VHH binders against Serine/threonine-protein phosphatase CPPED1 (CPPED1). Designs and how they scored, part 21

Target 1, 314 residues: Serine/threonine-protein phosphatase CPPED1 (CPPED1), of Homo sapiens (Human) (q9brf8)
Amino acid sequence: MSAAEAGGVFHRARGRTLAAFPAEKESEWKGPFYFILGADPQFGLIKAWSTGDCDNGGDEWEQEIRLTEQAVQAINKLNPKPKFFVLCGDLIHAMPGKPWRTEQTEDLKRVLRAVDRAIPLVLVSGNHDIGNTPTAETVEEFCRTWGDDYFSFWVGGVLFLVLNSQFYENPSKCPSLKQAQDQWLDEQLSIARQRHCQHAIVFQHIPLFLESIDEDDDYYFNLSKSTRKKLADKFIHAGVKVVFSGHYHRNAGGTYQNLDMVVSSAIGCQLGRDPHGLRVVVVTAEKIVHRYYSLDELSEKGIEDDLMDLIKKK
Key: E = the ipSAE of ESMFold2; O = the ipSAE of OpenDDE; V2 = 0.75 times the mean of E and O plus 0.25 times the DockQ between their complexes.

## First folded at step 10 (VHH; framework vhh_7nfr_2)

Design z3 (from z1 with S103Y; at its last look DockQ between E and O 0.87; V2 from the best seeds 0.80)
Fold by OpenDDE, look of step 10:
Structure z3 (fold): chain B 314 residues (1-314), chain A 119 residues (1-119)
Amino acid sequence: as target 1 above (314 residues)
Amino acid sequence: QVQLQESGGGLVQPGGSLRLSCAASGFEFDDHWMSWVRQAPGEGREWVSSISQKGEYKYYADSVKGRFTIARDNVKNTLYLLMDSLKSDDTAVYYCARLYWGYRTFDSWGQGTQVTVSS
């Protein structure tokens, strides 16, 4: 851990856990709380997208800086403070080995350092972070830069699982790493069942599905039917109630056998009609409620009263 | 079916101006980035300009920056390109193109409109 990261918001996951949340203190339900979810700041995508060449574009990312700064400012104004701020992948646009990767990374770190120190960052890996076809080297680079690519942590009796979903998309160049995550995930889900956690929540970049478990395989935006079904069944069996993701740059989602798939639109580039925004996720003993806010709405008005009431209710 | 129809091209002298239009139909126009792409004789297609769904973001190729202005009217489902200070090098067929998230690139084109800049 670089000296600059010590004591900051960048609590790198290590040993497949997040030290910012000691398990001994966080394994029991202590009351309602909320966290903020963002996805796809993806510095460089707006310009790259505009040219119609995502693979070779991305030489400008000032817009994403502004947007992410606005997001950070909005988050910092919130009272009470969210328990954490999770980014569901595609932190920057430049894939491993591509131009501007270093500069984009440094700029994102700079922007994120402005997050209140009391709000830990939870970082999920996306395909732009580790490649469409990850390798041991690209995964190692990610882990060195941001922390473990998959890990778990407890907050107020809720088990959170961060997964590397790229292992589900294309593990062809690192099958052993995928296998390791699979084994780890099975262990974590077993823990969830045995300890009767209040809730279990999954974060990953690529959504299981966009609208329905039975939807057609998308070229890019969902996991294959076989893969998503296996994962969904595993999650359901373990009592997982919600999966959050990014990657689609649109709000989407659906339900399968009481498993809620929530796809959050992007802080950065919008591919559809959604505004740049963040998702507020409120966790009570009984339920998980979430709502997408535009950056403007969150900055100007904050969290709406009905959600705040849930957080304040003992 | 996605349809794009360009108009407004013609012959102009260097330094002149043109306004191109693209009528869009068969899809949710305001759900897409739209672009202009041009192709000069014997050359490949060159990206010219793009505009986001609500016009919040506009981008231009370096070759046209400061001279061209992209705009859209989502009520009329129409894309525009205002071309000022035209140069001989701007001579090309200009195409309206849709950026489609599913392919992460241009997926639909019009027939194009000819722009000729000559003295």
Scores: ipSAE 0.923, ipTM 0.968, lowest interface PAE 0.5, mean pLDDT 95
Fold by ESMFold2, look of step 10:
Structure z3 (fold): chain B 314 residues (1-314), chain A 119 residues (1-119)
Amino acid sequence: as target 1 above (314 residues)
Amino acid sequence: QVQLQESGGGLVQPGGSLRLSCAASGFEFDDHWMSWVRQAPGEGREWVSSISQKGEYKYYADSVKGRFTIARDNVKNTLYLLMDSLKSDDTAVYYCARLYWGYRTFDSWGQGTQVTVSS
């Protein structure tokens, strides 16, 4: 039986926290360390995109299986091991109620079971995982399958916040769930502000913005201008350094004041020129340094020496 | 300023072959998936084949699988469709098209080139 067998292997987030990282053991600075960020394996999208019908296609996902297996093998070879592997949403392509959702889910679980047992998974919900207009029922299905849709945890004195960003895009069928996240988030940001944490970092599927806080609304790939400004200002006030996202299937990002927005390209289908890949994120006492690697680069050459030197630095 | 211009159509007998070309300009060609779509007389448009930005993924409709081959030349900004073993129900106007996520479908079309397979 592999370490990735569902239910007995994944440290699923529960109770708004992640048991893989007990807070009493992780609240003090223990860096430098690093983690791996992937996004949008989205089993089914390559076929759906190829036919020009992303809402109804997606009956094949062998390419996404192979790519995600390649990602897992690349991660498993890394030494020293990353602290965790975060998948930043759109785990599968089929939205709630669409054909092949169960099959795509089971195949992704099987692939993820091969991740080294010493590397915890952090799973972020995307719009395909909970629907563009989530309901209590679609959120509950996600939580049964993958764990809590929003939660926080500590690693080496760094506070990580995982958000369900679809509540900021369209909460119209679940307003009480959005309200609960809003209240919880304000509490977590208050903790970040008062606590002497080394850094605070957010994972959410939908980027605040792709290039600039003042850009036009993209209506799919960024949050609305009023929403993203409100969130960004809250994050900045609380000392959040960076937000990591997927969703765009391309690398993007920018800086608003002292907050970095980092949009990482896909393991799965590419909508631009980027190769299939993963992002290496190194956390030092002073800064957060990250670099996107193609799956081939990471598998064959590992992490570049300049980043490895930062990981080993005290 | 997106411009797509198909060529290479014509009249062929069943079992014959043709090569269609599509010259592309006015956009970053290698940034996009490209597709062939056809429209038979009196029918709606039917997706035929698609190719990824660098040609690493190629997909075909079941009706043409094994007979048609899609290719691209990113130096010449040209899309191709090699059609073998043509049959009467391949008769159609063939369009090249660009995929665009904003519509989650094809956003730009060429003029089309007529392929006629007659017995």
Scores: ipSAE 0.617, ipTM 0.854, lowest interface PAE 1.8, mean pLDDT 91
ESMFold2 (binder alone), look of step 10: mean pLDDT 86; pTM 0.878

Design z4 (from z1 with H32Y; at its last fold request DockQ between E and O 0.84; V2 from the best seeds 0.80)
Fold by OpenDDE, fold request of step 14:
Structure z4 (fold): chain B 314 residues (1-314), chain A 119 residues (1-119)
Amino acid sequence: as target 1 above (314 residues)
Amino acid sequence: QVQLQESGGGLVQPGGSLRLSCAASGFEFDDYWMSWVRQAPGEGREWVSSISQKGEYKYYADSVKGRFTIARDNVKNTLYLLMDSLKSDDTAVYYCARLYWGSRTFDSWGQGTQVTVSS
């Protein structure tokens, strides 16, 4: 058990599942619920970005601490409590082997320890977490620190899949790990289909696409056309309705057939006009509704009534 | 087309002040971080200061911290650099630069404005 596991700070994914949600108890629909989605706290990026040297910068991250603390506080105040809090990657800015990685990691851990114990954390890996070109070593480090890089869990009849999307971007230094995830994913998707789960939802860091499945390939912000199409088709075939991601530091998204791609802006550094914020995701038997909130809005006003009413409906 | 045009440079005595301006056009100005970068003779480009889209965040190089102030007017699509307590070492061509998410660095520059600090 990792030191963090021993400390009971947060539930880490292990064995490709999340113990906080026992499958035997969570495989059937129980009613509407909601969860909170954040992305890219990315401690260190604001300063790094400001200097124009994103790759080597990031020696300050006080702002991200403040922002993430605000997020945590806002989440903790919510009533009823969200089922879980998912962070869709790029937890910190310093990539493996880079300066300040340890300090950033420790600070983020400290901040996240303040999350209510009744709210499990779901941690997705991003390229800053495991590198643009992940290795077995960098993945192992992530897993040791934050938990499994890909896993599934059930909540009230909804299957959640957390994927390591960096394996789709550049698996050149760890092809076996990618293959393992691929096989695992196929199995999970088969389960989704066979069990006719109420919903299946995917979390990953890199979006399939930003606006359209047919958009041009971006070297950084989306997956290649070939890759994203294959994944999307697999998801659709299995009945996955929504993919959530971060990475873009802007709200974006689109639809491909019956699959929604939802790109959430960042808790941390904003690259566009979006406020620092969190996404509230409401899950009913019939639909998935989501809305992006600024940290200020969520802190001051909480979740709006129209969304809350959905949760109250039996 | 993205255009940046710097102005306000000149000759000033040590301890003096200047105000640089950068007029931006051809893009959504308030969607971008903006920066000042300078280049002294025979030296490489040096980042000076950056400001976030709405001015929420301002950062400065250590060499100018406490002396320079970055600001922006998104209505006027203008970036500013207030330079106080100028030193000889501040002598450089000052460039306005856009931070572009696509390149994750500076992608657009003006022609620059010359700042000379001399007795």
Scores: ipSAE 0.928, ipTM 0.970, lowest interface PAE 0.5, mean pLDDT 95
Fold by ESMFold2, look of step 10:
Structure z4 (fold): chain B 314 residues (1-314), chain A 119 residues (1-119)
Amino acid sequence: as target 1 above (314 residues)
Amino acid sequence: QVQLQESGGGLVQPGGSLRLSCAASGFEFDDYWMSWVRQAPGEGREWVSSISQKGEYKYYADSVKGRFTIARDNVKNTLYLLMDSLKSDDTAVYYCARLYWGSRTFDSWGQGTQVTVSS
């Protein structure tokens, strides 16, 4: 992490870890705790979608700025504070090399800088952040801007894995980078399998599936059937309880054996009926409980009493 | 089957006004952004205006800003375009269209309604 990029909420992952949560302080159960998951602020998509040209539009993003500011303010009001705020990919709309990418990036950084300094930010790469067909250069640009594209960290005895899911969709221009993630992931799953952790949780942008492991390939919103089955089986064998994703701009998901796939709707552009929102995820010694809130609900009413009781349970 | 039926076009003098309607059926109307797109004689399709699922976001082409207003009624499954201060350049067939991610653009169109602005 360069000295110019250190501090504040931007603790940029380095060395496949996150310094905001040193392993020696987080390796033992210290729950219950909770975190906030958002997805797809995707500065620029609302305007691009409005004109019917998602590939070349996106020259305005004031609405996404307002929505993300609303999300930040809702998070900052929460008491007790969440352990972290994870953004589950598609941070901005403009793909690598496209117009407005720099401006969208700087505006998102400005908005996220307002997150309470006691709440570390965890960033997951999406297809718009690294490209649909990533290259070593597009991955390096992401890493310079936001930190490592894949890494792990511990919070209260829970192992969190952040994956670059685009390597599972199209690694054709970066096969050695995919191989490195595969090797690293097998090592991390071995640790999880040994039950060194209270729970293991995965964040990745592209969902394994939207409804069922056996569903048809969508060719955009889910991973291919062979790929998602291999990953799901690895996760299940290692004892991973849940995968959280964005990408779909709608709430979705299902269960395959004892693995939950949770797809969370967007802070930014909605492609269905869901309101703009955030997901509250509560981690207890026994279970992981989560609920999607509209930005208005969360800001005005806070977290519902049943979840708050779990958070405060000793 | 998605069905979109435009109405309300006609002949009008410059400076006049019209209200276009689009009746929608065969899909969950309030799941989708809806748009108006127009095509003048001898020209390609031109996007005019779009409105989000609940009407919270409304966008307009520069050529119509301040003169046109898009609206929707999700109880009646109807899309509207209120056109004021009409100009000769607004002469076109106006289409109601649905934005659909599967095609990453407009996937369904009405048959259109003719608007003619002439002195």
Scores: ipSAE 0.642, ipTM 0.866, lowest interface PAE 1.6, mean pLDDT 91
ESMFold2 (binder alone), look of step 10: mean pLDDT 88; pTM 0.894
OpenDDE, look of step 10: ipSAE 0.925; ipTM 0.969
ESMFold2, fold request of step 14: ipSAE 0.609, 0.631, 0.632; ipTM 0.859, 0.863, 0.865
ESMFold2 (binder alone), fold request of step 14: mean pLDDT 88, 88, 88; pTM 0.894, 0.892, 0.892
OpenDDE, fold request of step 14: ipSAE 0.928, 0.033; ipTM 0.970, 0.451

Design z5 (from z1 with S108Y; at its last look DockQ between E and O 0.77; V2 from the best seeds 0.77)
Fold by ESMFold2, look of step 10:
Structure z5 (fold): chain B 314 residues (1-314), chain A 119 residues (1-119)
Amino acid sequence: as target 1 above (314 residues)
Amino acid sequence: QVQLQESGGGLVQPGGSLRLSCAASGFEFDDHWMSWVRQAPGEGREWVSSISQKGEYKYYADSVKGRFTIARDNVKNTLYLLMDSLKSDDTAVYYCARLYWGSRTFDYWGQGTQVTVSS
């Protein structure tokens, strides 16, 4: 009896997989293809930031609703359609137990229901979604609302890993959950080495680093030097080519050996000069090419011709 | 070094208007949200208004909404607060401040400019 069975029609991760992409149908190279990466819609942050009270503020999020609706509309117009839309954490602003969390969650669900049904959602947990110090309870709430906090899936011969990066930042109230992810990750990385997949790609909310593997610890926006080095070395050994992250609300990144760290700016509140935007990520047999677009630019002009040529190359 | 210098305060009758300015130097002005914060005699500091990097978002405390307008000129690196329909309760020292994600909510402040509303 085969251990692999095709799942039903779902748009949330379950059982450490994503049924929208059954491994049997997606394990062989079928590129080129592309996907859209957004980060940090973070309903509530613009208002909280404006008042200088990010812990207790954030009682308005109409601007984030409009921005995320604009993002969804831009994505829905794309032709050919992207294979999926990944939101790379901080879905809402209110942390577990904070006011307005329920309302922010319901509004984001409403906005995301407008995404074209042919474009599966991939949801990554951020520190605001599960707390800075996650517990079994906060992880369970996230999973009930959005789906599994870590999982893997295949698209066109490419292995995608979604990690709960808060376990690398502060697992002090959930050490067993971190241990479970660590064991699962080692298994997935072994699979990546053995199967000789076309590419392996990681999504996690917290970047390994913002510019260089050797940079100083930021204590919020990057992982500690010891932690990020250990993870980066494990990823490189397994053949992971790129990590995509959000969290910084600014575009950033760099390269460590064969591994690219790509930090994508926010749909929502900007902490620097980048515009509100999305990242187009094109996967070819040879390489992964990506570019950040403002929401206005993508809505008005679509994807630039050089990227579109790569997408349509067959 | 980062400097913020307010000006434009003064004495005004109730119902009057003033325009405050804040000259900014020593940093990339258009990278940052900027705020006005005020402090009345014997009271703590009260947030008044904030404006995004390019002026696309403007927020106001309920006590001043509809009466005050925040603006910025990124060519001149200047922040403004236009205050209309002034009330005696608006009497305060008004500070220009830079929003910061870090150990402080505002990492740089001006010296303040006094606004006094009296008949």
Scores: ipSAE 0.606, ipTM 0.842, lowest interface PAE 1.9, mean pLDDT 90
Fold by OpenDDE, look of step 10:
Parts: structure tokens; C-alpha cells; sequence
Structure z5 (fold): chain B 314 residues (1-314), chain A 119 residues (1-119)
């Protein structure tokens, strides 16, 4: 950990956990709380997209800087403070080995350092972070830069699982790493069941599905039918109630056997009609409520009263 | 079905101006980035300009920056390209193209409109 990261918002996951949330203090329910979810700041995508060549574009990312800065400002104004700020992958656009990766990374770090120190960052890996076909080297680079690619942490009696979903998409160059996550995940889900956690929540980049578990394979924006079904069943069996993701740059989601798939649109490039925005997720003892806000709405108006009432309710 | 139809091309002198239009139908126009791409004789297709769904973002190739202006009317489902200070090198067939998230690139093109800049 660089000295500059010490004591900042960049609490790198290590040993498959996040030290910012001591398990001994966070394993029991202590009341309602909320966190902020963003996805796909993806510095460089807007320009790359505009050219119709995502693979070779991305030489400009000023817009994404502005957008992410606005997001950070909005978050910092919130009262009470969110428990954490999670980014569900595709932090930057440049994939491993591509031009501007270093510059984009540094700029994103610079922007994110402005997040209030009381709001830990939770970073999820996406395909642009570790590659469409991850290798041991690309995963190691990610871990060195941002922290563990999969890990768990407790907040107020809720178990959070961060997964590397690229292992589910294309593990062909690192099958052993996938296997390791699979084993780890099984252990974590067992813990969730045994400890009767208040809630279990999953963060990953690639959604299980966009609208329905039975939808056609997109080969990019969702996991394959076989894979998503296996994961969904595993989650449901363990009592997981919600999976959050990015990757689609559009709001989407659906339900499968009481498992809620929530796809959040992007801070950065929008592929559809959604505004640039963030999702507010309120966690009570009984339920998980979430709402997508435009950056403008969140900045100008904050969190709406009905959600705030849930947070304040003892 | 998706349809794109360009118009407004023609013969102009260097320094002249043209306004291209692209009529779009068969899809949710305001849900897509739209682009202009051109192809000169004997050359490959060259990206010219793109505009986001609501016109918030506009991008241009270096070769046309400061001279061309992209715009859209989502009520009319029409894409525009205002071309000022035209040069001989701007001579090409100009195509309207849709950017589609599913293919992550251009997936539909119009038939194109010829722009010829000559003295």
C-alpha cells in the first residue's frame, strides 16, 4: 500500500476481506443504514464509443472526470453519511496493456481521493479492469492497484460478497483462479447460512441477467444461461436476496425466485436513455430498498424523504 | 425495420457550405448515439462525427473540427450535419450510422449522400 493510500478512502481489500469494516464489530444488526452504488465510471469510454471503435479509442476522458467529480461531490454532501461507496466495475476504459491505462487510473484515483474519508470505497472488478479474458497477471495487477478482486465484509449484520464475475464469463486463461473463487464463495455462502445474517448481498460487474433468468444469451451483457442459473440457485439456497451489477450502462433488472437482480446504469457513458447517476441502497432489518438518482438530482435535492425515513427509523 | 436515409449532398465550391440530413425510422431514435461516416473514392470509411442521445455530447474527427456541426432533432427523428468551409478533401459519400449497444459499434447505415467539393 502506497503511503499516499494509507488512511485514505482506498482501503484495499486484503486476505479476502476489507479491514475498514471489522467483522467483530459489524457482524450483528445495529439498525438501518444505506450505501451508495455506482458503476462504470470507465474513463475513456464516451470518446471511444463515439468513434464506433471501443477497442482502439478512449484517448479522451475529461467528461468522465467531470461526471465522477460530480458524483463524489454529491456523495460528500449526504447526511447522514453512507456506510460505503461501491463501484461495480469498469473503473477505467483501457484494458490491460492498452494505451492510457496508467493515466486513466491515476486520474480516477485522484478524483476518488476526494471522497469523504469516513466513506470507505468498495471496488469491484470489471472486464475493462482485468480483461475480457483475465490472466493471472492481469488479476495480479488489479489486486496490486485496487485490492482483492473478490472478498467479503460485514456491515451492521449484513454480509457483502464482492465477486470477480469475469471468472464466470471467460476463465480459459486462469481456470485455477476461478476454482479458487468458487471454493471461497461456497465457504462464504455457508457462513451466511450458518450465522443467520440479517442480509446477504452480492456485488459483481457482469449481471446474471438483464431482465429474466430465461433471456437469451447476449454473450457480453449477461452471463450464459447455464452459468447464471447455477449462480442464482447457489445464491438463493444461501439466502442471498439481491445482486447488484453494472456493465450494461443502462438500468435493468428482474427477479428470479425472490432473488433480485439489479443492474445499475453508469456514472460514465450512457448507452441508452438513462441519466448519469448513482443508486441509493437503503438496508433495513426487513428489506432492501434501492433507487437510481441522476447526478443532478442527488446533488440538488439529496435523498428523498421516504428513503430517509427508512434510515432514521429505529 | 431500421431505416436511415441521407439527403442534402451535392456539388459545392471550396469554402462553401452544405447541410446533410438523415431521416431515421424503425427504432427508438432518442435511445441511440448517431454518427456520420464518410468514404472517399478508393479509401476506407472514416468516422466524421457522433452525437449522444440528447445531444449532450458531440465529437468530431480532427479533420472536420471547427468546420462541421452535428445536431439532432429527436421529435423529427432526424440527424443533421452542418458542413462549413468545405475542402476538396471533404469529397466523399456521407453515411448516417446508428451506434448500437448490442454490437458495440455501428450496426445500421444509410445509402449515403454524395458530397463533392470542387472548383
Amino acid sequence: as target 1 above (314 residues)
Amino acid sequence: QVQLQESGGGLVQPGGSLRLSCAASGFEFDDHWMSWVRQAPGEGREWVSSISQKGEYKYYADSVKGRFTIARDNVKNTLYLLMDSLKSDDTAVYYCARLYWGSRTFDYWGQGTQVTVSS
Scores: ipSAE 0.926, ipTM 0.969, lowest interface PAE 0.5, mean pLDDT 95
ESMFold2 (binder alone), look of step 10: mean pLDDT 87; pTM 0.886

Design z6 (from z1 with S103K; at its last look DockQ between E and O 0.81; V2 from the best seeds 0.80)
Fold by OpenDDE, look of step 10:
Structure z6 (fold): chain B 314 residues (1-314), chain A 119 residues (1-119)
Amino acid sequence: as target 1 above (314 residues)
Amino acid sequence: QVQLQESGGGLVQPGGSLRLSCAASGFEFDDHWMSWVRQAPGEGREWVSSISQKGEYKYYADSVKGRFTIARDNVKNTLYLLMDSLKSDDTAVYYCARLYWGKRTFDSWGQGTQVTVSS
């Protein structure tokens, strides 16, 4: 960890947990709280997309800098402070080994350093972060730069699981790493059941599905039917109620039995009608409520009263 | 069915101006980035310009920057390209194209409109 990262918001996950959230202090319910969820700042995509060649573009990312700065400013103004700020993958556009990756990474770090130090960052890996087909090397690079690619942490009696969803998409070049996560996940889910946590929530980049668990397989935006059903069943069995993701650059989601899939649109490039924005997630003892805000709305108006009332009722 | 229909092309002298239009139908126009692409005789297709859903972002190829302006009217489902200071090298068939998120590239094209710049 660079000196600049020390004491800042970059609490890199290590040993498959976050030190910013000591389990001894966070394993019991302490009242309602909320966190902010963003996805796909993806520095470089807007320009790349505009050319119709998103795979080879990404030489400009000023727009994404401005958007992410606006997001950070909006977050910093919130009172009370969110417990954490999670980014659900595709931090930058340049994939491993591609041009501008270093510069994009540095710029994103610079922007994110402006987040209030009392708001830890939770970073999820996406396909642009570790590659469409991750390798041991690309995963190691990610871990060196941002922290563990999968890990768990407790906040106020809620168990959070961060997963590397690229292992579910294409583990062909790193099957042993995928296997390791599988084993780890089974252990974490067992803990969730045994400890009767208030809630269990999953963060990953690639959504299980966009609208329905029975939808057709998309070549890019969802996990295969076989994979997503297996995961969903594991989650449901363990009592997981919500899975959050990015990757789609559109708001989407659905329900399978008692599991909610929530796909959040992007801070960066929008592929549909959604505004650039962030999701506010309120956690009470009884329920999880979430709402997507445009950056403008959040900056100008903050969190709406009905959600604030839930948060302040401690 | 997705339909794109270009119009406004023609013969102009160097330094002249044209306004191209593209009428879109069969899809949610304001849910998509739109683009202009051109193809000169014997050459491949060249990206010219793109505009985001609400017009917030506009991008241009270096060859047309400062001369061309992309615009859209989402009420009319129409894409525009204002072409000023036309050059002989701008001679091409100009196509309207949809950037489709599901394919992560251009997936639909019009029939094109011919632009000829000649003295």
Scores: ipSAE 0.927, ipTM 0.970, lowest interface PAE 0.5, mean pLDDT 95
Fold by ESMFold2, look of step 10:
Structure z6 (fold): chain B 314 residues (1-314), chain A 119 residues (1-119)
Amino acid sequence: as target 1 above (314 residues)
Amino acid sequence: QVQLQESGGGLVQPGGSLRLSCAASGFEFDDHWMSWVRQAPGEGREWVSSISQKGEYKYYADSVKGRFTIARDNVKNTLYLLMDSLKSDDTAVYYCARLYWGKRTFDSWGQGTQVTVSS
């Protein structure tokens, strides 16, 4: 971590890894464990959506502040503590160059500072964080603010891969950056195959698909059919069990062969009927079990007994 | 197909009240944010108010805050606009509209109901 990055509270990803989880400590199976997945706090979207003007930054985000604070408090109350909290993209609403972006960023940093220090943050880039058509400059801005846009880390013998999925959607202004991720990803997937890791899991903002690998392209919420099949086949051959995504602001998903695509609904603005919420993801030696909770449910009742039994099973 | 039918407009004195209704059919009503948008003579359409799927969030244009209340009844698939302290500047055709992400804005409209505030 360079001196220019001093003063951050987050364990920012650097060098294509996350220092919160040193590989030498985490390479052996040490499950069961669990983590919390949230997506799309997207400070600013609720107001922008309410007026039908989503292409601007959104000039109010107090509702997203309250919702994300509620999420943080719910997570901080969990016992045993989750291994990490991942935010699966669209951290703020204002895209690069749009008004209110700095203010939204500073408010999200302030809210995330309240996460229990024993719970590392994992930050995934979304299209609003990097732009729909990322450039070297927008990627560098993200990396200065939040850490690397793609990286890997180990937890209890499980390999986690964080991808910048915007490179799969529109790399036209940064083809060299896409090429670098492609090369890096092939190397990581080779490591996953050779090491016989317990599981391998991918986080990326844009889902491969919403229901089926063969579904029609929706031209925003999924990756194109050729792209998603190529990625899914690579993931399956490397032993990746599941991809977690946000972006859709609704719960969705399906299975392609042995690969699950899990789309998790938003902490922030809802585009459907789902409540604001978080996903509890339990990793056992045999399987990965997950469930979406509303913020109210998680705060008031905690994790349901069947999942807690899996977390504590010996 | 999506249908939105406004009603409840009319002639009212300044300071008076009206309640607009919008009957919705042909879609999952409680799956969408709903809005009121108005158009005064010689002007473009002006957003008035929006309400979230379950009514937990309500937003108003500055020109109507404190005077108008948006509400919805998801059992009857009906959107309401409760208008108090009406002013001549509120004279317009009022449209019920659905927000739809596929358009990133309003995608479906009613035919409108005329509100006229005149003494």
Scores: ipSAE 0.668, ipTM 0.872, lowest interface PAE 1.4, mean pLDDT 91
ESMFold2 (binder alone), look of step 10: mean pLDDT 87; pTM 0.884

